# Designs tried in a protein design chat: VH-VL binders against Thymidylate kinase (dtmk-1). Part 18

Target 1, 218 residues: Thymidylate kinase (dtmk-1), of Caenorhabditis elegans (q22018)
Amino acid sequence: MATDQKRGLLIVFEGLDRSGKSTQAKRLVESINKKSTESGDASSSPSAVLQAFPDRSSSIGKLIDQYLRKEIDMDEHALHLLFSADRFSKNQMIRDNIAKGIDVICDRYCYSGVAYSLAKGLPEQWVRSSDVGLPKPDAVLFFDVSPEVAAQRGGFGEERLETATIQQKVAAVMPTLRDDAYWKTVNADGDLDSVEKNVFRIYENLDREKPFESLEKI
Key: E = the ipSAE of ESMFold2; O = the ipSAE of OpenDDE; V2 = 0.75 times the mean of E and O plus 0.25 times the DockQ between their complexes.

## First folded at step 5 (VH-VL; framework fv_benmelstobart)

Design p1 (from m1 with light chain L94Y; at its last look DockQ between E and O 0.82; V2 from the best seeds 0.00; counts 0 for: pae O 3.7 > 2)
Fold by OpenDDE, look of step 5:
Parts: structure tokens; sequence; C-alpha cells
Structure p1 (fold): chain C 218 residues (1-218), chain A 120 residues (1-120), chain B 107 residues (1-107)
């Protein structure tokens, strides 16, 4: 009797640079997997995988990485499409994991791609169309960090898109992409443990019985 | 300043349809869901339904058959339509914005409410 | 539906008193509870969300606690302007539901 194994969840972490989303995404994955290991029943406890976008280890991601590191220049349209391609390159992986009951935790997703491109002034209809068909997240955790807190976090400014101007524009655009049916704002000004607790709370309350869908629109 | 304001008829006859409009200011409907809640005189609050920022809706099952919520983002308006009104539906009707932080739907901003009386 | 049983239905206290209102959920709803203040003829005002988070601009004499099924709303020092009906609300699951309210009066 095929134990009706609950599907995995697709959880997306979004936010500005230095919002702490990457750290929290990693912590969530670790927490999920730790619990899975402790339960001794791999079939009953969810496991999770972390997927960052862009995947800088992939062929596509390497090109993106070169751009971000200011090693190469690229047309903004091409860049947008590369980000989309990077996400689509993981499409099957995401779907397969979900089908196996494995949670997929994404550090950034299509919303960042759209937000950055819109912030750069690319056509809205075009920008919002390229990621249609990707797996629809069960939840988007948007890390809202104050500029003051973000500025205190090290490493800002090393990459091409890590400028105050770009971040400000992206910050203005990101809320316009929100669908509060699955979009959850996380106060990212708190300490790591506080934020982690909040993230985990959200995670624990996600519904695994809902149909897994594809994005019809962004 | 964030504001919500309900408008529409304050008197409805039994079996008629109620149409209320919630006009919002200070925020975008593309970013926030708007809920409808009613309160009969001297009674507790009752949740009716929601239209999310993305345009999807959820309804209280008790009203699903006769309740519709729509919106026009460009006009900053959310519209509630409720069919087959009955005197039991007499209540103050509120539109309210979903809170900004966290999971779920709490309401951080409310309209002033509009009293709708259903009477022959 | 998730029932929120609020207690007491009415309360009379003196200025400066500590006031406590409780809300019990029919099932575990984590911390997905909000508390509202409603003055006569006015819309509800959010005071607490996520069981214990104070809404911006709300005086710190208001507080909330609880997790799971039992929740508490507290006014540490009752003020005359606090005369109102208070409601708890759960948002763990649809339909959203409210407590029956607690009418608070000043002696």
Amino acid sequence: as target 1 above (218 residues)
Amino acid sequence: QITLKESGPTLVKPTQTLTLTCTVSGFSLSSYGVHWIRQPPGKALEWLGVIYSGGSTDYNAAFMSRLTITKDNSKNQVVLTMNNMDPVDTATYYCARKGYYGWGSYFDYWGQGTLVTVSS
Amino acid sequence: DIQMTQSPSSLSASVGDRVTITCKASQDISDYVAWYQQKPGKAPKLLIYDASNLETGVPDRFSGSGYGTDFTFTISSLQPEDIATYFCQQYDNYPLTFGQGTKLEIK
C-alpha cells in the first residue's frame, strides 16, 4: 500500500542583499534534516535540500557569477534570461524532490529576478513572463531588513548589484510582487535565533495537502 | 496615511443583493489583501472573506454560495457582493487590511464600518 | 471551524488595576492570535498580533502571551481610556474566527 507520502514543500527565501535570508535558509534545511535523522524514520519525516539561485556552480550560474563579480558585461535582457534559465535548469530537480516528499528550500527565486530587472527599467510584461511555468512556491519568506541593520552587516558592495541605489530600487519593487496568499514577511532585523524561530514557525504551518502547482503569472 | 472606507447602501430589502465598496488609500491592493468582516449589533465579529493581493479569494463557507469579492487595483477598490440578504444579515460591515508581518491574517487597519440594515 | 472561547464576557475594574482576559482555542493554533480593542461605535483596533507582539503605537501596558490553545491578554495598569470591548482572533486556519468579546468597564 503506497503510504500516501505527503509531498515536499517549496519554500522560497527572498529579500535584499544582507537581509540574512541565506543564513536562515541554510538553518532551516539543517533543522529539517536534523529532525529527520533523529526520528529514525526517513519515510515519515521530511528532509530538505537547499537550492540557491543563481547556482554559481552551474554553467549558467558561472556566467552570471562573472557578471556579478564585474568580470564581464552583459546585456540586461540577456542577464534576465540567464537568471530565468538558471531557475528552469533546476525545474525538474525541484519537482522530483517535491514528489519524493523532500522539501526544497530556495535562496532567492523568480521574485528577485523580476524585481532586479524591473528596477533596472526592463519592460514589465516581458520581465514577468520569463519565469512562468516554474514551480509555484508554497511560501515566500520575504526578509524585510531595515537599511540600518543591513548596512551593519559585512560584505556589502563587493558585487555589481550590491549598491545602495540598486538595493533601494529593488526594495521599492519587491512589494509589488507580493501575493499575500503565500507571501510572508519576516522581520529580519532581529537576531539570528529570533528570526530562525519565526521561520520555523511558518514552516511548521505550511499545508502539504495543497496541490503542487506551477506559476501562471508573476 | 493608511485608510479604508466602506461605502454602499445602508438599507437593503430582504432577498436583495448587497454591494459594498471598500476604497483604500496609503497602500496598494497589489501588495495587500483586504478582508471583509461584519458585526451584528452587540455581537461578535464574523469573518466573511478575503481577496488577496494576487487576486485570489477565500470565503467563509457559511457565505460562499452568496458572497463574491472582487477588486480593481487601479481604482483602489474592493467590492463585496452578497446575495439574498436577510434580516439576520443586519450588521456593521468592515473592510480590513491584512497585517504586514508574519503568518496568517490579522488586521492592522480597518475601515470605519458601515451599518447595513436588512428590512422590508 | 476553530472556536475561540473568550473569558470573561464582561469585566469591571478600577483604574490602575491589572486586567487579564483569556482566550482558549478549540485546537492548537500555535501563536496565531491577535487581540483587538473596540470602542463603542468604532472599528476594532489591533493591539497584539502573533499572540505577544505589540502593534506599533500601542501602549506597552498592553501585552499578550500564550502558545497552542491558551492565550492571555493583559493590561498591566488599567486606564480610563481603555474602556472598550476586547476580542481575540485566530488566524491559524480559515475561516478566521473571533472570540465573543470581553466588555471592560471602569468602576
Scores: ipSAE 0.034, ipTM 0.663, lowest interface PAE 3.7, mean pLDDT 92
Fold by ESMFold2, look of step 5:
Parts: structure tokens; sequence; C-alpha cells
Structure p1 (fold): chain C 218 residues (1-218), chain A 120 residues (1-120), chain B 107 residues (1-107)
């Protein structure tokens, strides 16, 4: 329902797995909701929900999950479109929450989908077009961690096969998707608490007065 | 080596249109936005606007009706166009790049600047 | 617009002195302040961002502090090459705004 309170924010977390991205997305949602509960007035304090992509529990997500678990093989074009369909299956939920003043924190979004498919060698124009029309993020927080710090986190192999992995190609492609109008780079080299504070600083500065839009290009 | 360099006319007549080009090297305009800032003689710096890496723009409201910022990623060029110049627009014009980390627009690299004088 | 008021407008100090420059914001801007050095005829150079973070390659005699409305820039031991004008800049909200500058001279 329409209200006179401020709209929610769509905030997307992107980055490689060892970047701390998923942990920070959960922490941001928890921090927003803790402050909302402490205020005692939900209309003056935002609340937030976490949406991870892919959603492996949905009907579309179950097919993606079977692929990821190596139970099924499929054409890479079909896989790309299934990831896109998974995101569009949440389109109305996202828009409804934003309209209600609820922040939506996405753990991955179309930028992961595009980066993976480009790293696989699929045609660029085709890959970029399928997610046009999704809700436009108010911010993309891109988690960037130095190779030195990444190697410290949980040990790191230096074998030749690891340097040729798809993950390195994805890491090279992701920065090419930046638009610094709404992409904000998070220095993920610090400890989790320091990074969490910086993430919240970015969140606090996002402008709820700007119109909520749809993506016109990726 | 990251560099930005402003080029264009140094003298403009009142009512004419100023066109300045910022040529960048050592980074991609598809990855970084570029801001324009000017400094009138003896006065504080004034922010004019930005073109983001994705091509959208934000302008200072004080100049918005006269400003256009465009770019050509393949040429590594950002172009400032400012219509209807007046003697009060006499200033050194800089282009600058936003720092990589964080939310804010602080500027980690600046061009050397070009002085534009507006007089009849 | 957020006004940034620097003080002093100029100062003279000797080599080895501790130098302090302040900026006051007209409203709370958290720590969204950068400090720049500009030598005559040269482009500004970033020294500090987010009020206290030293930019890479900047000597550690430069430092910054502050939160909210009051910000301080310090040179712990002035060197001859530090002769310049120093500016603060806020980036809490558009339009981005700058202090008037502080001209630093060696006695």
Amino acid sequence: as target 1 above (218 residues)
Amino acid sequence: QITLKESGPTLVKPTQTLTLTCTVSGFSLSSYGVHWIRQPPGKALEWLGVIYSGGSTDYNAAFMSRLTITKDNSKNQVVLTMNNMDPVDTATYYCARKGYYGWGSYFDYWGQGTLVTVSS
Amino acid sequence: DIQMTQSPSSLSASVGDRVTITCKASQDISDYVAWYQQKPGKAPKLLIYDASNLETGVPDRFSGSGYGTDFTFTISSLQPEDIATYFCQQYDNYPLTFGQGTKLEIK
C-alpha cells in the first residue's frame, strides 16, 4: 500500500566467495533490523530482508541446484537463462518490499550471472540483455580483497590448475561491469568488524529520495 | 601511470560556448567516472559535475542549465560543454577521477588544469 | 549547500614545526572529508580521505582527524617541500564543496 514514508533501498552485494560478501550481507540485514527493533517505531526506522541468488528452494532454483550438484547437465545458454529467470521470479517481491519501505539486501544479482557467462565465453550482447528490466539497485557493494589477504583466509594453494580456474576469469570480468554512479567498492582487507562498519557507512549515505528505477542496460 | 589532461581554448568571448576535453590514460572510462571542477582566480574550488563510468551524469544545480558532460570511452576522452560563457566563468578548469574505495567522491588523480579567460 | 570553513587562511611556520589546519562543516558530515595539497601552478594532490585515511605514497608526517563538523589536518614536522595551499573537501552530499584553502609559508 502507498504511504508517506520513505521507500526501501535495493542493495546488491557482489564479489568472489572469499571476499566476505555473504557474511557482510547477513550482518547488514541484522544491523538494520536490530536498529529498527530498538527504535520501537518501524515507520521511522527501516527494516530489511535478505535475498540470495540463486534461490535453490524455488522451482527454477531446484533445476539450478541440480546443475550445481552435477546431477544434471545442460546447455550453457539454458543455464544462463535459468539464472536470469530465477532473478525475475523475485521481481515483484523486491518491488513490493521497496514500496513498503523495506530494504532488500541481495547476495549476488545479475552481475554475477553476466560475469559467469562472459567468463564461459558466451556472446557478450546476448549475455547482457536477459536481465534488462530487473529493479535497478540503489547501490552495488563490490567486495574487493587483495590476493595477499585472500591467501591468508583459510589457506591458499598455488598449484597451476588453480590459476587457470573459472573463478579467476570471473574475477577479471566482474570489474568490467562497474558503473560508479551506483557501484561502491568495499575494501575487504580489514577484519570483519571493520568491514561491517564501512558497509554500514555506505548504507547510511544512500539516497531514498531518488526514484526507484528499472535497469535499462547491464 | 594514471594521468588526466585538460585541453581546449584559453580565451572565450562572452556568450560563446566553451568546450574542454579531458584525455585520460592508465585507467578505463568504462570503469571510472570523471568529474569537472573549476577554480576562479583567488577563490575556492567549485564542483561542476560528473559523468559516471556507465554514462549517466550529475550536475551542480548552479550550472545545470548550461552544462553538458559527455564521453567517448574508445578515445579516452571526457568533454565538458558550457554554454553562454560570462566573465565570471573565468577559472582554471580541472578534470579529476573519483577514488576507487568507499562511497564518497574524493579525487585521487587530477589533471594539471587549463585556465579559461572569458573577456570581450 | 554544505559550507566548509577553513582556518587559518594563511600561516607561517619553521621547518620542524607542528602545523595544524582546521575545517568546520555547516552540518554533520560524519567523516566524509578529504584533504588536498596544491603547490603553485600544480594540480591538487590527495593526502587524506575519510578524515583520517592516508592516501598511498603520502608521508606519515601528514595526518587527519575529526568526525561530525570539526576536522583537523596536521603536519607533525614541517619540511621545506610542504610549502603549499591545503584544502579540505566534503563529500557527504552534492554539490561537493571545498574549503577556501590555507596558504602555508616557511618563515
Scores: ipSAE 0.454, ipTM 0.778, lowest interface PAE 3.1, mean pLDDT 87
ESMFold2 (binder alone), look of step 5: mean pLDDT 93; pTM 0.944

Design p2 (from p1 with light chain S30Y; at its last look DockQ between E and O 0.85; V2 from the best seeds 0.00; counts 0 for: pae E 2.6 > 2)
Fold by ESMFold2, look of step 5:
Structure p2 (fold): chain C 218 residues (1-218), chain A 120 residues (1-120), chain B 107 residues (1-107)
Amino acid sequence: as target 1 above (218 residues)
Amino acid sequence: QITLKESGPTLVKPTQTLTLTCTVSGFSLSSYGVHWIRQPPGKALEWLGVIYSGGSTDYNAAFMSRLTITKDNSKNQVVLTMNNMDPVDTATYYCARKGYYGWGSYFDYWGQGTLVTVSS
Amino acid sequence: DIQMTQSPSSLSASVGDRVTITCKASQDIYDYVAWYQQKPGKAPKLLIYDASNLETGVPDRFSGSGYGTDFTFTISSLQPEDIATYFCQQYDNYPLTFGQGTKLEIK
């Protein structure tokens, strides 16, 4: 916990399915850890970790996984709260890594949770309130892909929230959550290598000197 | 169509407070931040500050002691307030919208600007 | 503050000429440079962002290049309607800063 060590960054990747965001999140973590090893750091600890939400391996996340795989149904309010609880179950892990100087790269975060619940018609004020108190990202990288490019990318999913209908509703809602003080829109139309370079440029330019904060609104 | 328009006084006396309003159309202030930039006659543009879509602000340190930017999303208005005006503050004042993609703040739409003269 | 030094301060050229304007940054700013056209008595207009990306609706005779500290703006074949002042802007760090401009005239 040395006070002269720069803190880690909390970086959130958001975007629709077929935007390439999950691939880019993995590539960013790999790039950070590769450069750390090449710098001769002897540490056994990674310089960055990937955290996907939901965490399907946790007790809470297993219930969410069953819902997403169409194995169970549940009330949409209960589902919203389970997604929020899943994120809060990682709250201390995120804060501990940041304090140690370890970057945390999240594949989805509360913005996904809010966007999907709003798309389903749940009450806006209620939906926006449940994740207040989570760590505030240093940046949200929002992956925006044109319809032309999205159409040529394969990989239609079969999970409950991966249909074209839900994705269209989420696409309409997600921009309303934007705060361009810390949201950065990534043009995801380029090939994966070009997008990876742009993502890394954004990462390198983030300010570690700013205080690490908690979300007060969404 | 996306537009920004500055309005307010064109003449201000030294020590007075300047208030300029930027009225926007064709986009939402809840989605885009708006910047204020000025251009002294025959000089380079100077960035003054920004109010982000979420309502937080950043100011150029050279002006921050006398500068306030506020907004009303429902009225599509962004307001610049600058205290203690001096003749060196004579400039054309612009509001501008941040571009959608990429890193940082380049400006894809600008207002026409309003010339503010500070003289006794 | 990052200084943007633009050259030349003025330029006179004929229709059809190739025109080149440069900006130098006082430190590495990657490709975070935009170029603007400002016609007399009018608001600035974005031409290029991220050093080389042409803004929608901008004629393809305009181009930009550069990375790091040295940036170039080019008009491949000057047209009469291109009479304007052109300037660069960095957006790597606050405060955002601008070149002093290049006044382009046609002879």
Scores: ipSAE 0.519, ipTM 0.801, lowest interface PAE 2.6, mean pLDDT 88
Fold by OpenDDE, look of step 5:
Structure p2 (fold): chain C 218 residues (1-218), chain A 120 residues (1-120), chain B 107 residues (1-107)
Amino acid sequence: as target 1 above (218 residues)
Amino acid sequence: QITLKESGPTLVKPTQTLTLTCTVSGFSLSSYGVHWIRQPPGKALEWLGVIYSGGSTDYNAAFMSRLTITKDNSKNQVVLTMNNMDPVDTATYYCARKGYYGWGSYFDYWGQGTLVTVSS
Amino acid sequence: DIQMTQSPSSLSASVGDRVTITCKASQDIYDYVAWYQQKPGKAPKLLIYDASNLETGVPDRFSGSGYGTDFTFTISSLQPEDIATYFCQQYDNYPLTFGQGTKLEIK
C-alpha cells in the first residue's frame, strides 16, 4: 500500500556573509533528523539533507572555490554560469530527495548568484535567466543582518567576495529579488537560539501538499 | 514615508462592478505584497485577497468568483475589481502592505480606507 | 476557515488600569497572530505581530503573548489615547481572519 508519503520540502537560506544562515541551516537539518530518529519510524518522519552552494567539493565547486580564494581569475559571466551550473548539477538530487519525502535545505541558492552578479553590473535579463528551471523553493529564509552585527562576526575578508563594497551592493540588490509568496525575512540580529526557534517555526508551518514546481523566473 | 491610498468610486449600484486602486509610496510593489481588506460599518474586518510581490494572487474563497486583483509595479498601483456588487458589500475597503518580518501575512501599513456604498 | 474568538466584545476601564483582551483560535496556529488598534474613522494600526513582537514605534505598555490557540493582548497601563477597538488576526492559513473586536472605553 503506497503510503501516500508527503513530499519533501525545499528550503533555501539566503543572506549576506556572516548572517548566520549557514549555522542555522545546519541546525535545522540536525533538528529534523533528530526528530526523525526519535520517532522510530523513518518512513513517517521527515528527514533532511544539507546542500551548500557552491558545493566546493564538486568539480565545478572547486573551480569556483579557486576563484573565491583568489587563486585564479575568471570572467564574471563565466563565474555566474559556473554558479548556475553548480546548482543545476544538484537538480536531480534535489528532485529525487523531495520525491522521497526528504527535505532539502540549501545554504544559498540562485538568489545569491543573481544578487552578486547584478551587484557586479552584469546584464539583468541574462543574470536572471540562467537559473530558470531549478526547483522552486517552498520557502526562502532571508537572513537580514545589520551591518553592525555582521561586522562583529569573525572571518570577514578572506575571500574575494567578502569585501564591504561587494556586500553593500549585494545587500541592496537582494531585497529586489524577494517574492513574499515564499520569501520569509528572518531577523538575523538575534541570538542563535532565538533565530533557530524562528526558523523552526517557519519550517513547521510549510505546506507539503502544494505542488513542487520549477522556477519560471527569478 | 510608506503610504497606501485607496481611490475609486464611493457609490456603486447593485450588480455593478467595483474597481478600486491602491497607490503606494515609499516601497516597491516588487518587494511587498498588498492585501485588500474590507470592514462593514460597525463590523469586523474581512480579508478579501492578496497580490504578492511576484505577481501571484490568493483570494478569499467567498469572493473568488467575483474578485480580481492586479498590479502595475511601475505605477505603484494595485487594482481590485469586484463584480456583482450587492448592498451587503457596503464597507470601508482598505489596502494594506504585508509585514516585513517572519511568516505569514500581517499588515504593517494600511491605507486610510475608502467607504464604498452599494445602493440603488 | 480559522475562527478567532475575541473576548470581551467591549471593555470599560480607568486610566492606569491593566487591560487584557483574549483571542482563541479554532485550531493551533502557532504564534501567527497580530493585534491591531483601530480608532474611530481610522484604519487599523499594527501593534503586535507574531503574538508577542512589538511593532516599531509602538509603546511598550502594549504587549502580546500566547502560542497555539490562546492569545492575550495586554495594555499594562491604560492611557486616554488608547480608546479604540482592538482586533486580533491570524495568518497561519488563508483565508486570513480577524477577531470580532474589542471596543475599549475609558471610564
Scores: ipSAE 0.485, ipTM 0.837, lowest interface PAE 1.1, mean pLDDT 93
ESMFold2 (binder alone), look of step 5: mean pLDDT 93; pTM 0.943

Design p3 (from p1 with heavy chain Y100W; at its last look DockQ between E and O 0.88; V2 from the best seeds 0.00; counts 0 for: pae E 4.8 > 2)
Fold by OpenDDE, look of step 5:
Structure p3 (fold): chain C 218 residues (1-218), chain A 120 residues (1-120), chain B 107 residues (1-107)
Amino acid sequence: as target 1 above (218 residues)
Amino acid sequence: QITLKESGPTLVKPTQTLTLTCTVSGFSLSSYGVHWIRQPPGKALEWLGVIYSGGSTDYNAAFMSRLTITKDNSKNQVVLTMNNMDPVDTATYYCARKGWYGWGSYFDYWGQGTLVTVSS
Amino acid sequence: DIQMTQSPSSLSASVGDRVTITCKASQDISDYVAWYQQKPGKAPKLLIYDASNLETGVPDRFSGSGYGTDFTFTISSLQPEDIATYFCQQYDNYPLTFGQGTKLEIK
């Protein structure tokens, strides 16, 4: 009897640098997998994988990483396309995992790509078009952090895009990308445990019976 | 200042179509979903439907066959169309904004509401 | 549909009293509950969301608690301006549904 295995979920973490999204994404994956292990029935409980964008270990991601580390310069259009390519390079992986009932948790996704490029002044129509066709998230968890809290978090300013000016512009753009049909805004000013609880609450209430779709627009 | 305001006819005849417009200010319809809720006199609130920031809609199944919600982001307007009105549909109709934080559709800002009476 | 059973339907209390309103959901809805205040002839006003989060600008005498099926709304010290009908609302699933309301009067 083909156990009507529910599909996996695509969950995207978005937000500014130092919003805590990466930490929370990791925690979510760990939590999901821990529960899966404890249930003893790997077939009945969801497992999860973490995918960060950019994937700095990939060939494409390495180029992006070089740019971010200020080792190389790159045309902004090329950079945008590389980010898109990086995401598309994982397209099949995402779809395969979802089909297997494995949740895919993304640290950043197309929305960051679009937001940063728009913040840089690239053409809107062009910027919003490059990621069309990617898997559509079941949820976008947008980590809304106050500048004051973000500033208290260490490591800011080491990478090319970690400037106050860029972050401010991205902060202004990101909300314009919101579709509240599947976007969930997370107050990221809270402590790690509080935020984690909120994230998990959102996760637990996602509908696995909805069709898995592709992005038709961004 | 965030505002929502309902406008349209306050009197509708039975079997006619109700068209209400919600005009919003202080926020963008591209960022916030807008819901329609009604309240019969002296009764509880009833959710009708929503148009999300992305343009997709959900309707209460009880009204799906006769309810349509559309919007024009550039005009800051959301339009509710409800067909085949009946006296039982007499209520104050509200448009309300979806809250910013969290999972679900709670409403942080409401219009003042418009009383629609369905009567011959 | 998820039913929200609110109690009591009406309540009379004195200024300074602690007031408690309850809402019971027909199924587990986690903490996806909002509470509204509606004064006569006015639109509802959001007081609490996610069962216990106080909306910005709302006095701290208002509070909410609960998780799962049982939810509580509390006014710690009733004020004259608190005369209104209060509603709970669930947003765990569509259609969104409201409690029948609690009419609060001051003695």
Scores: ipSAE 0.511, ipTM 0.846, lowest interface PAE 1.1, mean pLDDT 93
Fold by ESMFold2, look of step 5:
Structure p3 (fold): chain C 218 residues (1-218), chain A 120 residues (1-120), chain B 107 residues (1-107)
Amino acid sequence: as target 1 above (218 residues)
Amino acid sequence: QITLKESGPTLVKPTQTLTLTCTVSGFSLSSYGVHWIRQPPGKALEWLGVIYSGGSTDYNAAFMSRLTITKDNSKNQVVLTMNNMDPVDTATYYCARKGWYGWGSYFDYWGQGTLVTVSS
Amino acid sequence: DIQMTQSPSSLSASVGDRVTITCKASQDISDYVAWYQQKPGKAPKLLIYDASNLETGVPDRFSGSGYGTDFTFTISSLQPEDIATYFCQQYDNYPLTFGQGTKLEIK
């Protein structure tokens, strides 16, 4: 943890299933760490880390994973709160990495949790309130993909929330959560390499001089 | 179908406060931010500031001491307030919407503009 | 502030001619450049974003290129309806800044 180095960035990748966001999140982390090594900065710590939500390896995440794999049923309010609890379980890790100058790249965040619960018809005010207090992203990269391109990218309906009807409802809700102060819409119809280049351009231009904040609203 | 329209006074006196309203249609202010840009006669466009879809603002440092941008999502209105007007502030004032894709703020839809003359 | 220096300030050409307008940025702005057409008494119209992406509904005779500091806008075959002022805009950093414009006239 250092007080005199540039802080890390919190960068969140959001988008529908099969938008390519998970692949791009991994590629961005790899690119940041590769360029850090090439610049001659020797360090035992990485310059960026990947955090996927849900974290399926934790106690909370294992329960969420069982639900997603159709092994158990769960009340939708309980599920919403478990997703939120999963994110809060990483709150300190995220803040610590940012303070040390390490970028945190999140594959999904509270915007997914809110969008899925709103799509299921849960009460809006309640749904929007549970993640207030999490770290505010420096950017949300929203991966916008046409249905035609998404269909070409493979598998559908392997897990509980991957059905066409749920994805269609989530697609209608996601734009209502946008705040273009820090949301950047990425055209994800291109091939993986062209999208990766666009993502890295966005990353390079993010402002590290703005203070790190917590969410006050969603 | 997407439209922006500026309205307000076309003549103000030096030192007075200018208030302009941008009324939008065909898109939601909860999803898109709106920028204010002006064009002095015969000169380049000048960016004034933005109110983002979430309600936060950024202002051009050259104007920030006298500039306020507010909005009312339910009325589809964005309001520009500029204090202490000077004859050099004579310009056509536009509101504009950021394009959906890309990192930065380029503008896919503009209002028609309103000429504001500052003279005694 | 990032300055956008546009040239030429005025240009006369014949129908069918290839027209080229340039913008130079005072610093590297990657490809964060848009190009606009503004006809007399009208609001600006977006033609090109991210230096080379054609906006929906814009004719293919318009194109853009460049990366870094040097950007080019081209009309491949000038049409009578293309009489207008054209200008670039950078959006790499705030404040957003614009070129002074190129007034295009048909001989």
Scores: ipSAE 0.321, ipTM 0.746, lowest interface PAE 4.8, mean pLDDT 88
ESMFold2 (binder alone), look of step 5: mean pLDDT 92; pTM 0.934

